Miniprotein binders against o13629. Designs and how they scored, part 25

Target 1, 363 residues: o13629
Amino acid sequence: MLEAVTNPKSSLATFSKQLNGLLQAKVVVCKSVNPYFNLALENYLYENSTAKHCLLLYTNSPSVIIGRNQNPWVEANVKLCRDNFVNIIRRKSGGGTVFHDFGNLNYSVLMNREEFSHTENASIMIQALRNLGVHARLNQRHDIVLAQSQRKISGSAYKISRNRCYHHGTMLLNSDLEGVREYLRSPSTGILSKGVSSTRSPVSNTKLLKAEFIKQVISCFLLHKSHSTTTKPLSKPRASSKRLYDIEPKSVITLEQNDLLGVPSILKAVNELQSWEWTFGQTPSFKQHLESTELSVSMDISVVHGRLEKVIFSTPNATLEHELSSIPWTGLCYESGFANTFLISGIHSKEAISILKWISDSI

## First folded at step 6 (miniprotein)

Design w38
Fold by ESMFold2-Fast, scan of step 6:
Structure w38 (fold): chain B 363 residues (1-363), chain A 86 residues (1-86)
Amino acid sequence: as target 1 above (363 residues)
Amino acid sequence: DPREQFQRALEIMFQAVEIVRRAKELADNGNLEEAVRIMEEAIRRLEQALREAKEANDPRLIEYARLMLKWAQELLDEIEKRLSEQ
């Protein structure tokens, strides 16, 4: 039923005007808590925004966000995330793994490559914090830390291409710091990976109200970057004024997920980010060595694009070694429980079943 | 595509194993008739897995699919025997 659209041409013209407004916007506030949509929106603005500087603000439902070149099995407790319905998502920027929840605010500054400055972007956040009574500074690793405790309240990463870039980060307002520790502690052992490793730091919450912080960040961003409050009649506001500059309605837009799911490139990006092939299949090649003294067995595995490429067993029992080597391991997704498919007592010896259970418990 | 058929065969084998687990649970609870029905479904899926394995032309996968099919058939025969004895 298309009863909601009485004039398709008029509706398409209105939608087109809304899209043009989005691409020219200096500030975008996204009300969706869907991390797949929020990351897809960020990438869409990165590729299509015409604003010299664009600020995107959003909050994700509980999620572990890994960097572009990281190994999720090294960086996170994948099984715990799955069991608790915490999404594991690979972003398109480099760097380390972070945990997002409703107590976190994400910011993203999208700009032309020549405009990139991590120190300038961080100064906007630090000024917004200062205006709300929180004293923070940038450390040598470009993290924002509380001045007194030195605890990290914001980490960031970036993506740079030939013409465009974005610098994005977290701001810990009132996140579950206990959950952060558990989800980001991998139980996996024996992994030798060429992926990028996360650097962990002591963290703290700012305890700021999200709505107040958003208002301050928008104000500081527009003051720093867009000069949108100055027109020809208002070309010289008083330099000593500590008042928040008026925000022009067309410079700030608020979005919900339903506003943009009809855009094909956004839907495609959401589907890609939700895929196993993106999140796990883009994992850098790795090897894993596991040993059981009790079962007198060792296992060497190589994993490429998240799938088993080679599995080698070593055990004193040549018959058992041959049996295990006869299992068609190659091509299986590297996942907790991949060995469970082979736990068929009528086909395998008791010794092989014990080893398959050990593999399932170890991975 | 041999790689896609390899993956498809493994996926079907996994689905069949889950059906077999349900059949064993039903048999343990005395529901032998329903256990037979879903075991027949598991065997059909393993027959498909064997076809996919043959098209992937991987000797180890083919042999494993054959062993799984034989195992499932033997289990079905055992459940049918128990059903006939009641």
Scores: ipSAE 0.015, ipTM 0.487, lowest interface PAE 7.0, mean pLDDT 83

Design w39
Fold by ESMFold2-Fast, scan of step 6:
Parts: C-alpha cells; structure tokens; sequence
Structure w39 (fold): chain B 363 residues (1-363), chain A 86 residues (1-86)
C-alpha cells in the first residue's frame, strides 16, 4: 500500500522525462531568488547536464557568497549580515567573495572541460552589452570592465573537474554599491588565516534593465555557442539562424524552485548549503590574536572546522588567568557572542566578566 | 480552496525536509535508532503532503511529493541497513 502510493512507476517516468528535457536545455532561466537553491541548481546542472554548452541565469536575494576556501569572518561583516537578514553562503567554486542583490544578474556557462574559455564566454556578455549601448572589454585579469572608466561590471570564477567545468560570474545592473562595501568589510582584527583572500576592484553598474539584458544574453549565447564548433574559416553563421533558437522550446527553459525541490540530489544540496557545517565548518584553520591594554589581557584562539580548538590567555594576574583558562572553550562554535555563554555559569570575578564582554565585542 | 491545499502541501513538505535533515545528522553521529524514528515521522508528513497535492489536482506537486517520499524512503533504508549491521 505505501509502496504503491509513494513509488508509482508511470508518474515517476513522466517526471524523469521532464527532468531529462531540463538536462538537455541550452538555456535555463531560474526565477527563484533563493541563493541556496540557485547554487544547488548550478551544481546539479554541472554534474548532470548533457548539453555541450548550457547557460544558467538567475538573481539572488541579498547574499554574501564566499569562495570554497575562504574565511567568512575575514571576508564579510558576519554580524551585520545576520542583523540585516543577508545570507552568508559558501559556494563550491574557488575565488573571492561577492555581494549579490536584486540589482545583480548571475550567469553560469556549463560546458565540457575542453570547451573552457574565459575569452569566448566574456565575448558573449560583451556583445550583449554592446547591443544595448554599453561598451565594455575584458581586462588582463579576465574581468569585464567599462571601456571608458575601467570600472569592473562583471567578475567571474570557475570550477574544473575531469570532464566538466563551469564559468560563472556577476553582472552589475543596478546593485546597491554602498551595501556591497559595508557587507564585505569585516570588523574582525588579528586573524591569521590559511584561507584565500579576496582581491577588490572599483565597480560600477551598467544601469541596464534586467529583462532586456537577459533577452540579449540568451540571443548572443544561442547564436555564438551553437555555431562556434560548426563554423569553418570558409563559412560563417547566417543571421536568420538565430530565429531557429527563438522558436525552439527545448533551447530555453524557465523554472521556479518548486519545479525541482522534489529532486533528491537538489534537496540534499540545498540542505548542505544551508548547514552551519558547510558554510562555517568548512572554513580553513585559522588563528586570532586579541589584545586589550585597558584590561591587561591577550588572547590567542585556534579555530579548526569553525570550532575553537585552543584558547590561551596571558595576563599579569595569575588567579584571573587560571579562571579564564578553566572555562571549557574547546569545541565551541566560533561566532559573535560565543563568550556570552559563560557570563551566566560559574564566572564571578568582575575582571573575568569584563574580559568575556570584551571578547564578545571583538568577534 | 485549491490554493490553500497547495500551500498546505508545500508547508508540510518543507517541515518534512527539516526532519529529514535532523535524521541525517543523528545518523552521521551514530544515533541510528532515533534517526529511524524521526524518518518515520518525515515519511508520514510527506504522505500527507501527497494527499493534499492529489486533492488539489496539481500534477507538479504530486510528482514533487512522490520524489521526496522516494528520497526519504531511500535514506530510511540506508539507516536501517546500517542499524542491522551494528
């Protein structure tokens, strides 16, 4: 009875055929603004897409996206993000930290490893910009910059495996550039991290309307990528061929989160990306040195997998040093306010209380 | 109201996802007996979501509920296998 209700063969086969259509699509436009879902979808298409080239387009609600091997406490104002309901998410690609909001468009080009090209992918974006009156070029760092000002409008990163890769990036259409600055400015001091550091560049918005830019990117992608390997030096693509993709339903799929939340591997990936163990627990090992001349104390913290491994205090007061060192720090999650846990349990000296408050204010 | 039934199905599915997430954490920590117990609860909730989706006559939600049930059943089978191997 349960097996018949929960595992019907014909309806599952129908959904599998619909899913296979998605995996063969040349362009996927995701309407979800859930960054956990959008990154899970990107990875799902990376692992499962059968298209030689696939373009994924999406926009995330306000989020700080850190690279695979970065330290969020170095790269972002974690407390400000929490207070303002800005998501902090670790992606699976390497590189630096970025801030996304509704004024940004994300693109991802998924392809076979041998097809990887920064230059070719960037040329598609640059052509879409030119069609809308924005003159941009690729710089020496493979960023897309405005031709006149040299300000960056698109940064990108990639992930390469044995057979597949993706090249993804941002396009600043009308983002809150003040918010970008504030959320990416860590207040933390004294951190010595094994993580990869971000390199920041002056940025600008293109001021393009998102719907118009999406339309142009899709058009340029379908024209350029579908013809790139079949075009020989003695022949060139004909303009009329682009209308073929405008009328091909399988070439462009638009989807919503609810369309794919039932796919087990996508749901599993969303759950992983939302976990503390992924976002913070995958942080490379780091050490932090904090010093207060007013309280005559220094503190050295060692953090592994986002949790306190070792805490060492130095102070002229031996009784105070013993009291602080007796606190069971090991295994505690590294997060703003971790020291506040001990304010209500067994700490009685006013000096220790002052130090615990100082620690909470410093992290 | 079909819209209300659709919303109830989705809310139940989201609740079941959180229960499954907790079950996986328990299983990863070696608490297999408790993981089995809460997986059974997740499956009951997903079965209710499937009923709501069928009453709303929404083919996409019906397929989503069925796939989530398949995923939950596969995880339960794996946890039960690990428990039997202890």
Amino acid sequence: as target 1 above (363 residues)
Amino acid sequence: DPREQIQRALEIMFQAVEIVRRAKELADNGNLEEAVRIMEEAIRRLEQALREAKEANDPRLIEFARLMLKWAQELLDEIEKRLSEQ
Scores: ipSAE 0.000, ipTM 0.110, lowest interface PAE 19.3, mean pLDDT 78

Design w40
Fold by ESMFold2-Fast, scan of step 6:
Structure w40 (fold): chain B 363 residues (1-363), chain A 86 residues (1-86)
Amino acid sequence: as target 1 above (363 residues)
Amino acid sequence: DPREQIQRALEIMFQAVEIVRRAKELADNGNLEEAVRIMEEAIRRLEQALREAKEANDPRLIEWARLMLKWAQELLDEIEKRLSEQ
């Protein structure tokens, strides 16, 4: 168990020893439901864990998690998320968008690059499911599906660098499937994005109790990794004649958010993940075309780093077109209602105001 | 970064507009003293936006900040007049 990092009675030496234990842990169960902290912790373990294989388990409060190279306005109902206090968060791995809630369990297997295997990691999950009476298999897209219905119960993604990687995924235990559909259904139209698109699949819950599934996953993980078919490496001859003590690192660690928020790199990662510049500013460049027959106008928008780069209007009324083009669009954050700033009484014609309102309603 | 600087000025203007809308709502509900207080805050923010727009040398942004300041000042004057008539 980690000691609270903000406790003034804790010495730096004690904290360092506890942190070293975390970095050597085979299994980390995080009790925080804060998705920003959980993703920051995952990245921290990815960069710093010394364990050959480390399993991280956590649950996020209701949130939409988009992939590294995705467009949130294509993948999610951004306005609905905002109105319902559902966080939209960009993770550091590739792949598609997922909705997390308290009925979902997240897993992450962190390992050296040479150890990477979708099949092995999926087999651990499938065995845990089987031990609890749920028959599942890996499909051609590397999703875990129920054997009979073919409905997806777990999707996964990965991040690979030269030395390290992680393979992480979801497990639908008892999630709000209507919430999944609604939050992941973008109302936006006319967007041409070169970002990665999500593939929608029919989903189902396993209906398993979270505590029971966690116990089985941990058991299967520890058994699988301790009985790996990998050749046992020869130990280097030790130069010292001194007797060595058998030092067993903590195999399973349970932690809370407050235990690690004082670690500067974790706090920095949390702050980055919470920033507009990360979540929306890292969106791949895109274009959007909007038309209104009623208003006899079309609008072409180019967006770079989440901000308006160019806005081009086309309308048969040259005076109106000039008026709209004179608005200082460049540099505005692309977000629902960005045109509302210009709905100021007395500055624009009635026609321009109607178009500004249409723009605000269309995004 | 000139784009970042322009965005900062626009952001200040967005915040000021929301404060002005809130002030109108407060005034409509009869809370004139609080409306005056937050209108003074909105005007200070718009003055900052105008300074930043001038530093960025963006003629359109300067014109917008000036128009918004005029609008906010006229609304403040009207609220103050209403308050004095109570």
Scores: ipSAE 0.000, ipTM 0.287, lowest interface PAE 13.0, mean pLDDT 81

Design w41
Fold by ESMFold2-Fast, scan of step 6:
Structure w41 (fold): chain B 363 residues (1-363), chain A 86 residues (1-86)
Amino acid sequence: as target 1 above (363 residues)
Amino acid sequence: DPREQIQRALEIMWQAVEIVRRAKELADNGNLEEAVRIMEEAIRRLEQALREAKEANDPRLIEYARFMLKWAQYLLDEIEKRLSEQ
């Protein structure tokens, strides 16, 4: 840190060497609980790691992580998440929505496309569990379940491209399972979405200590991947002779957020993941139909890129229908508060106000 | 500080909402010319709020400010129609 202040060239060379070590590492343990940073780091290693297999381990602060092509308003209680400071984040892999908290461990295995396997990485996790006395198996959906109860303890997803891929998942050690249920229960009704729907399963905790499980996973990973080529020479026929590849890369690296926030591509990815345009604006197009018998009104909404495209009302009162249709809905962000601005303006009839309140309660 | 910029934009928007409420009250009481005048002031303030929201680069505030502007313009059009009908 002092060297970085007093000698910029030496500091930059040290940083470059550390970054090269990260890209060659077999195991990366990230100590940051910032989910935006952890997902950005995962993507960075996916794009840049040179190891045949790299294991990334991390834990996120309370967060709802939606899949690349999902609708957050279908998959989560968005309002409850915001009220309780639970992050809602869109990841870059496909699949379903998950809840992360401090009682969960995330794993990610980054590899070349040629090394891809649905079962091999899961078998490493299952072996680590068995070594700690937890008997688990893969089910038909490639989830890891407890052998007796069949309750899910780990779900996973994949991102595959031409040259690289990753397999990542959760491990429920001691998560708030009631919180999982509440945050993943959307109050929204009448939504017809082109997005991918989550399939929910009964879940359980393993009750394993995180530090102990991490040590066991690393051990099993390194043992099962030990066939990777070493750069160390097999023998030295002369004491003074050495080969070009005489220095073995460090196998395990422990990382803090501040170690990499200066990398421009990581900072850019963090900023993207934090944006409304990424998390909500990338939502697949959807339509919503709402009806109130009490108010004698129905509403049809179309939403594109997270924004209202069209809002149609149907009611027996033609004057009221015209009033509601005259509201400039188009282009507004789809969120529970979008109707509240009209209530604050004090412009509307009592009947329209009742309908605007109903919209606020329904979305 | 972006948080201070966000707070300024919100304060300007709330001030504009109060002007809109007064404009509606004036219009309901038949004082359409004064209602138009203060609606034009509300629109100027909302345009300032939009500029500050853009400088803060907060997408939610930018959308709220744009929405408030559309609504204020709609109300101004309605009052002007009533004024032309006398």
Scores: ipSAE 0.000, ipTM 0.219, lowest interface PAE 16.2, mean pLDDT 79

Design w42
Fold by ESMFold2-Fast, scan of step 6:
Structure w42 (fold): chain B 363 residues (1-363), chain A 86 residues (1-86)
Amino acid sequence: as target 1 above (363 residues)
Amino acid sequence: DPREQIERALEIMWQAVEIVRRAYELADNGNLEEAVRIMEEAIRRLEQALREAKEANDPRLIEYARYMLKWAQELLDEIEKRLSEQ
């Protein structure tokens, strides 16, 4: 794509033509690994694409993507994610938590409502896999699994509106599956939340090279969708779908983040997805009960919009209980280490400091 | 900034993937000399990405960069073999 949005001499007419081309594209390959941008782009194409069928392909840098109504502290190891530069992002769609990294490819098939077919969309992915020697099938839950091991290699979801829909999913090529389990294993205990819980399946990698898989997916998509819109040519060999030189260059748009940051709705979506107020502040209200037998203390926390609303301590030591209750807890962001500020004050008793450290270790 | 370093390495790897895709198309169309030339460019970019991944000290990114580099090197070997057989 042209660099219209970052060029100060770009005309509005040039920008409009470039944007219109994107909205009519059959295939969009996004080079950005920024998950905030990629999620904003997917939603933008869902709402605005005029193409009868559009395939979006992208890869996210390491990220935990939680559903709209989930509690990140229940679904993920938030502190470990932060320490390892793994993004935690709340998407706008519902459902469970997923982990993305460089060994995963995201695909999204956007289409007019009347063109929706879960089975046909999955068949495009399955054919691309078969062309590369990976034998896969669709299971009863509509996941793509390896034929031999039955392990899931692609999970998907869809969104249907009056005029448009999308069917999107992951493809595990060479993801860090051990890291996935670690990031999605919350250390938090005692949380009672109204948030939606994730359901997980045994997974595996296909071990396919990303560039080769992308080539095959694009080829299969373009061949499959050409047959959907016109009378099927009986003379065309189905096995020809394996060859990339059958692809029309004009059907495929490759774009970078800078190409679209000038679109106000995309920039607004990126900024919202990056905000603490969106990711953590939109967490459904919850309560947490923590207790330590060793310190003879219990703590009850109420959290609203990601912030401490109420903190109650119970301990046999009345002086210690009064000291802890005097700490200004209300309004603090619920996040790992929220008690650390009080550790450096130097005015607290040894007993209170032990409890503050326990809180920091438990949250 | 380690995060910016990681994003830079990924961007370089992604750009290299696009060059490899083009090399494959050129080779399939019989333009083997040009395919070799741009594959050599892709390998240089992947070597840069591996160096940046090592500097960022991200084990998963380093493994991914090594995997991509090995893939590109194997493809270059195949294209050069086809060229020598003409």
Scores: ipSAE 0.000, ipTM 0.165, lowest interface PAE 19.0, mean pLDDT 77

Design w43
Fold by ESMFold2-Fast, scan of step 6:
Structure w43 (fold): chain B 363 residues (1-363), chain A 86 residues (1-86)
Amino acid sequence: as target 1 above (363 residues)
Amino acid sequence: DPREQIQRALEILYQAIEIVRRAKELADNGNLEEAVRIMEEAIRRLEQALREAKEANDPRLIEYARLLLKWAQELLDEIEKRLSEQ
């Protein structure tokens, strides 16, 4: 016998039906807390969703999310993140660095390019907040701030292509704001980067319960995106909710991480997002100048695609300068401790060893 | 491609340096026979790196590979001498 315990035709048909449902869904709630899967799902929906507007909601385990064109060594304490198992992840949208944890809710609105509006998308979040007793406004920077304190509760970014875009952001419900400050404080000095710099703002939590906020966001999204309106942002209709009848459970899909394991393009995207080549290798070119008066040495480093391109030393001791310049620096990954590779007594002079240790301590 | 040749030589050099570090730790802990075995592996890799560096015609990489090879050979001689004293 050629026994088969499963029916491949039936299981494949079921999977295809579920996948079609996902691509047509107006709202997707992902229960995975894995930031790589959540960002991969976002990109999958961006490329494949057939819905005119789609809302994705998710929460990430503690992670530092840098913008597409940022330098992680400028924006974050890379070593501290590594030591504490906080992921550093490069997203595909532009803008600044954010910290995510379990007290944050992420939202992403995926839409056709012509539908893009900072104010319209933000108005959905602001209405959901208002319905729960939190008064917020959109500021001049397109951040959502508490009306009274002006403290930021939501920052956002976007990715735009020829036909599609997404506008995504954070909502601070009950995040660890002390942890945010610690992980986003870079110890690096002397870096001159072509990368985009983050703009820091005072932040606050809304203190809303996540489940209640999710329900309100879904409701407001479905109501708002049923309208075809040319109105001012955050329009204040006296009574409008009763007139809409397209709110239904079938518009909302809830996913677990295991639901995504059957989609090869999502797994491929997860692998890319986890790679050194994506997270660090996509760093814009930068230069770093380091100086030690005690050791009477200065060092100029050029870094391209996260790798050392050129290292130049200046020191009064010509023999020492020649020794340091003979080390094959070019092509090494720029990361904490890269100089430790060369800390071998008996190969290098004691003076060079002292300088190599200084480099390791400084980067 | 000279750039690819340089990259290959660098990768071999870094692998060899790590093996040398392990050999030194083994020798310091009294595991001299094992230290000799992995030092011989490190020396073979350093010889390969020197060949790659010469083909790439990179003067700094050639000089560094020669320096590492000389040091590795001196360390191996010292470990073998300690082993013979048992």
Scores: ipSAE 0.005, ipTM 0.326, lowest interface PAE 10.2, mean pLDDT 81

Design w44
Fold by ESMFold2-Fast, scan of step 6:
Structure w44 (fold): chain B 363 residues (1-363), chain A 86 residues (1-86)
Amino acid sequence: as target 1 above (363 residues)
Amino acid sequence: DPREQIQRALEIMWQAVRIVRRARELADNGNLEEAVRIMEEAIRRLEQALREAKEANDPRLIYYARFMLKWAQELLDEIEKRLSEQ
């Protein structure tokens, strides 16, 4: 949204009051299952929350969430995701790729950088699990695993900037573990990538009811973080006659997507997360080598910012090689089926068409 | 409504592909002025398809519309460069 239209003053005052309450909340439960909105909300709270510690809880519709520095074509079956309307989304935190569905609960703890602790945040989740009869522990990779089977039930990642950070993770309650495997199995071959690779771990569901777990996590979070006012000693603390007192923050706020669709920064973040430039354009540079003995052709592709930088063909037929090299490859988005538009063009020789089909089948 | 909007975006994209194909044939035959004209039409249609895809909130169609739009813009630039060299 580039142009903001303002409503009558009384409506704006009510909206501002509601937004201020959200920014002071200790716990936010989001009922939206839209992953773009949920990640945008997380970023909004990360940048704007005034609470010392804020817990965000949400569930996403089926989505593959890749880490900040990963290559989606290495980490996921991009074409299968597209065909099944499974969103592929790049998050702003580092680490590996995860699959979210309705059987998963996401948590995010937003805090000042000085408050950051993997162990402390994990202990809150582990205590909530224990209170519900599930015995879990933190492993050396900071994953939460079942004590007996050692199967992973929660993975996490973080983003740390100069002043703020968040630690967020998953909790497998009753997810489709077979679906996880299929969407995270890339069909791509020959890729040499500078991106961060995911580490696969055996996973399991806790089988806990979502509403029961949410209630317990909120309770453990509020107890553990207490949220009592703590002031660091200053050598000369003073109060001004113009001192403003903050409104007591709400303990828990539940919200729907419609409550915040009118916030410009959230819409901007949603648009960014949905953009090709963010999800695919932020891919670390990579190269791909493909060979077909049947067609007597090889192809070397270099990709920068998700776009074809250089495409080199090698074939014994010089005329065919010249024809393929004349195609405007440079600058095209690297994505499944990028060669399909040239197949539709109807301009190319029979031999070139065979190669374009092979490229479409291989990428 | 979202399903109808998705179908509309796809139909616009398909029409744009046909125009781009014709433009490439015209350019290859040396008819650069006509190729530029119809490429501008294809780009306008792809911009409409992108708007429809964004309104439908379909990330797959948004990515594909952006792919096609950038490719069409690159071809237009190449044809205009050739035209300026005549």
Scores: ipSAE 0.000, ipTM 0.142, lowest interface PAE 18.0, mean pLDDT 79

Design w45
Fold by ESMFold2-Fast, scan of step 6:
Structure w45 (fold): chain B 363 residues (1-363), chain A 86 residues (1-86)
Amino acid sequence: as target 1 above (363 residues)
Amino acid sequence: DPREQIQRAMEIFFQAVEIVRRAKELADNGNLEEAVRIMEEAIRRLEQALREAKEANDPRLIEYARWMLKWAQRLLDEIEKRLSEQ
């Protein structure tokens, strides 16, 4: 019995030390390809990492990643993604929509707000590329492009809070650039949104081996972030600003999903990222105008938090207009097929059924 | 049992996805023969995950498992084509 009592205490101490090591790590390489887990891990390190600078590297299975303040119905073919089983995921950083697959490497630099620099972080990637024979530069949109072709090989975004920030991006190593165009091309028309619009640009793969690129990025990151440069006078003696470590913590940690499956805050973040309320419910308010000349009808929709707020129909047939306006639209999730819930035999006129089908086909 | 079955299906699914990632890495490194072998294992596991997801009535996992099977089959076809061209 004594052994049973002491075993939990020993295991708890080991677990706490492992978590503390993760939070102090300068580089985290995540081997999970679960996009929900990888984004949750990024957020966990953003909120909890004690390292002055931390680099997170990961690869996602095929997914469409939209920015924090984007409208998925404007940025992606939501119906095609749903029908073809491609997940749409809202990240916590701003910027545009990207497609991830196994040929892409994601990088994330987590840091204190005062350390933030687009150009510095990009220079680490550009140096790693140069060391492997790929000549690239940062363009005016802060994309990394091939020097000769000007084709984009890395896009990035950031999240800045009062004390912390992260700058993250993609690196196209050997992604399938064929067949993904349709997922990022919305069929939706008539949408008026104040959300952030994606800027599309020609892309290319670097054709670098992932393991070699990871090795170079880690090397460049550790070298770059080991140097302190300042010309500002300090109120405190300079000697006291020197890093003093009795025992150097593990600088590079490799993680599997199972290593952190038991951390409640990570599981909570995974659940949030998988939720409809996060991915679609956080969509900026928008309006949509749809017309059908064949059915002699127009529809004006206002959407708030991804749900229908108001639906206004206009048609020459007053009875039909009243029938359509009597449908309880308010509060329904804006999604392909939302009108199908009302396609019940004997409840609606033949004309109304035709319009409901048109709505389902148009959204 | 439904919760336990969903958890088991999820575990099998993510194990399979990890094998697909490893196969892609092997193929990119030129180890095409080994990549084919572990891709075949990944496809078998994805098929198992799909069966268990269907039994558990988890539409999200069913959807994701079907998509990964499609991607895994395309990757296997690509690797086999490259291997035949050696």
Scores: ipSAE 0.000, ipTM 0.234, lowest interface PAE 17.7, mean pLDDT 78

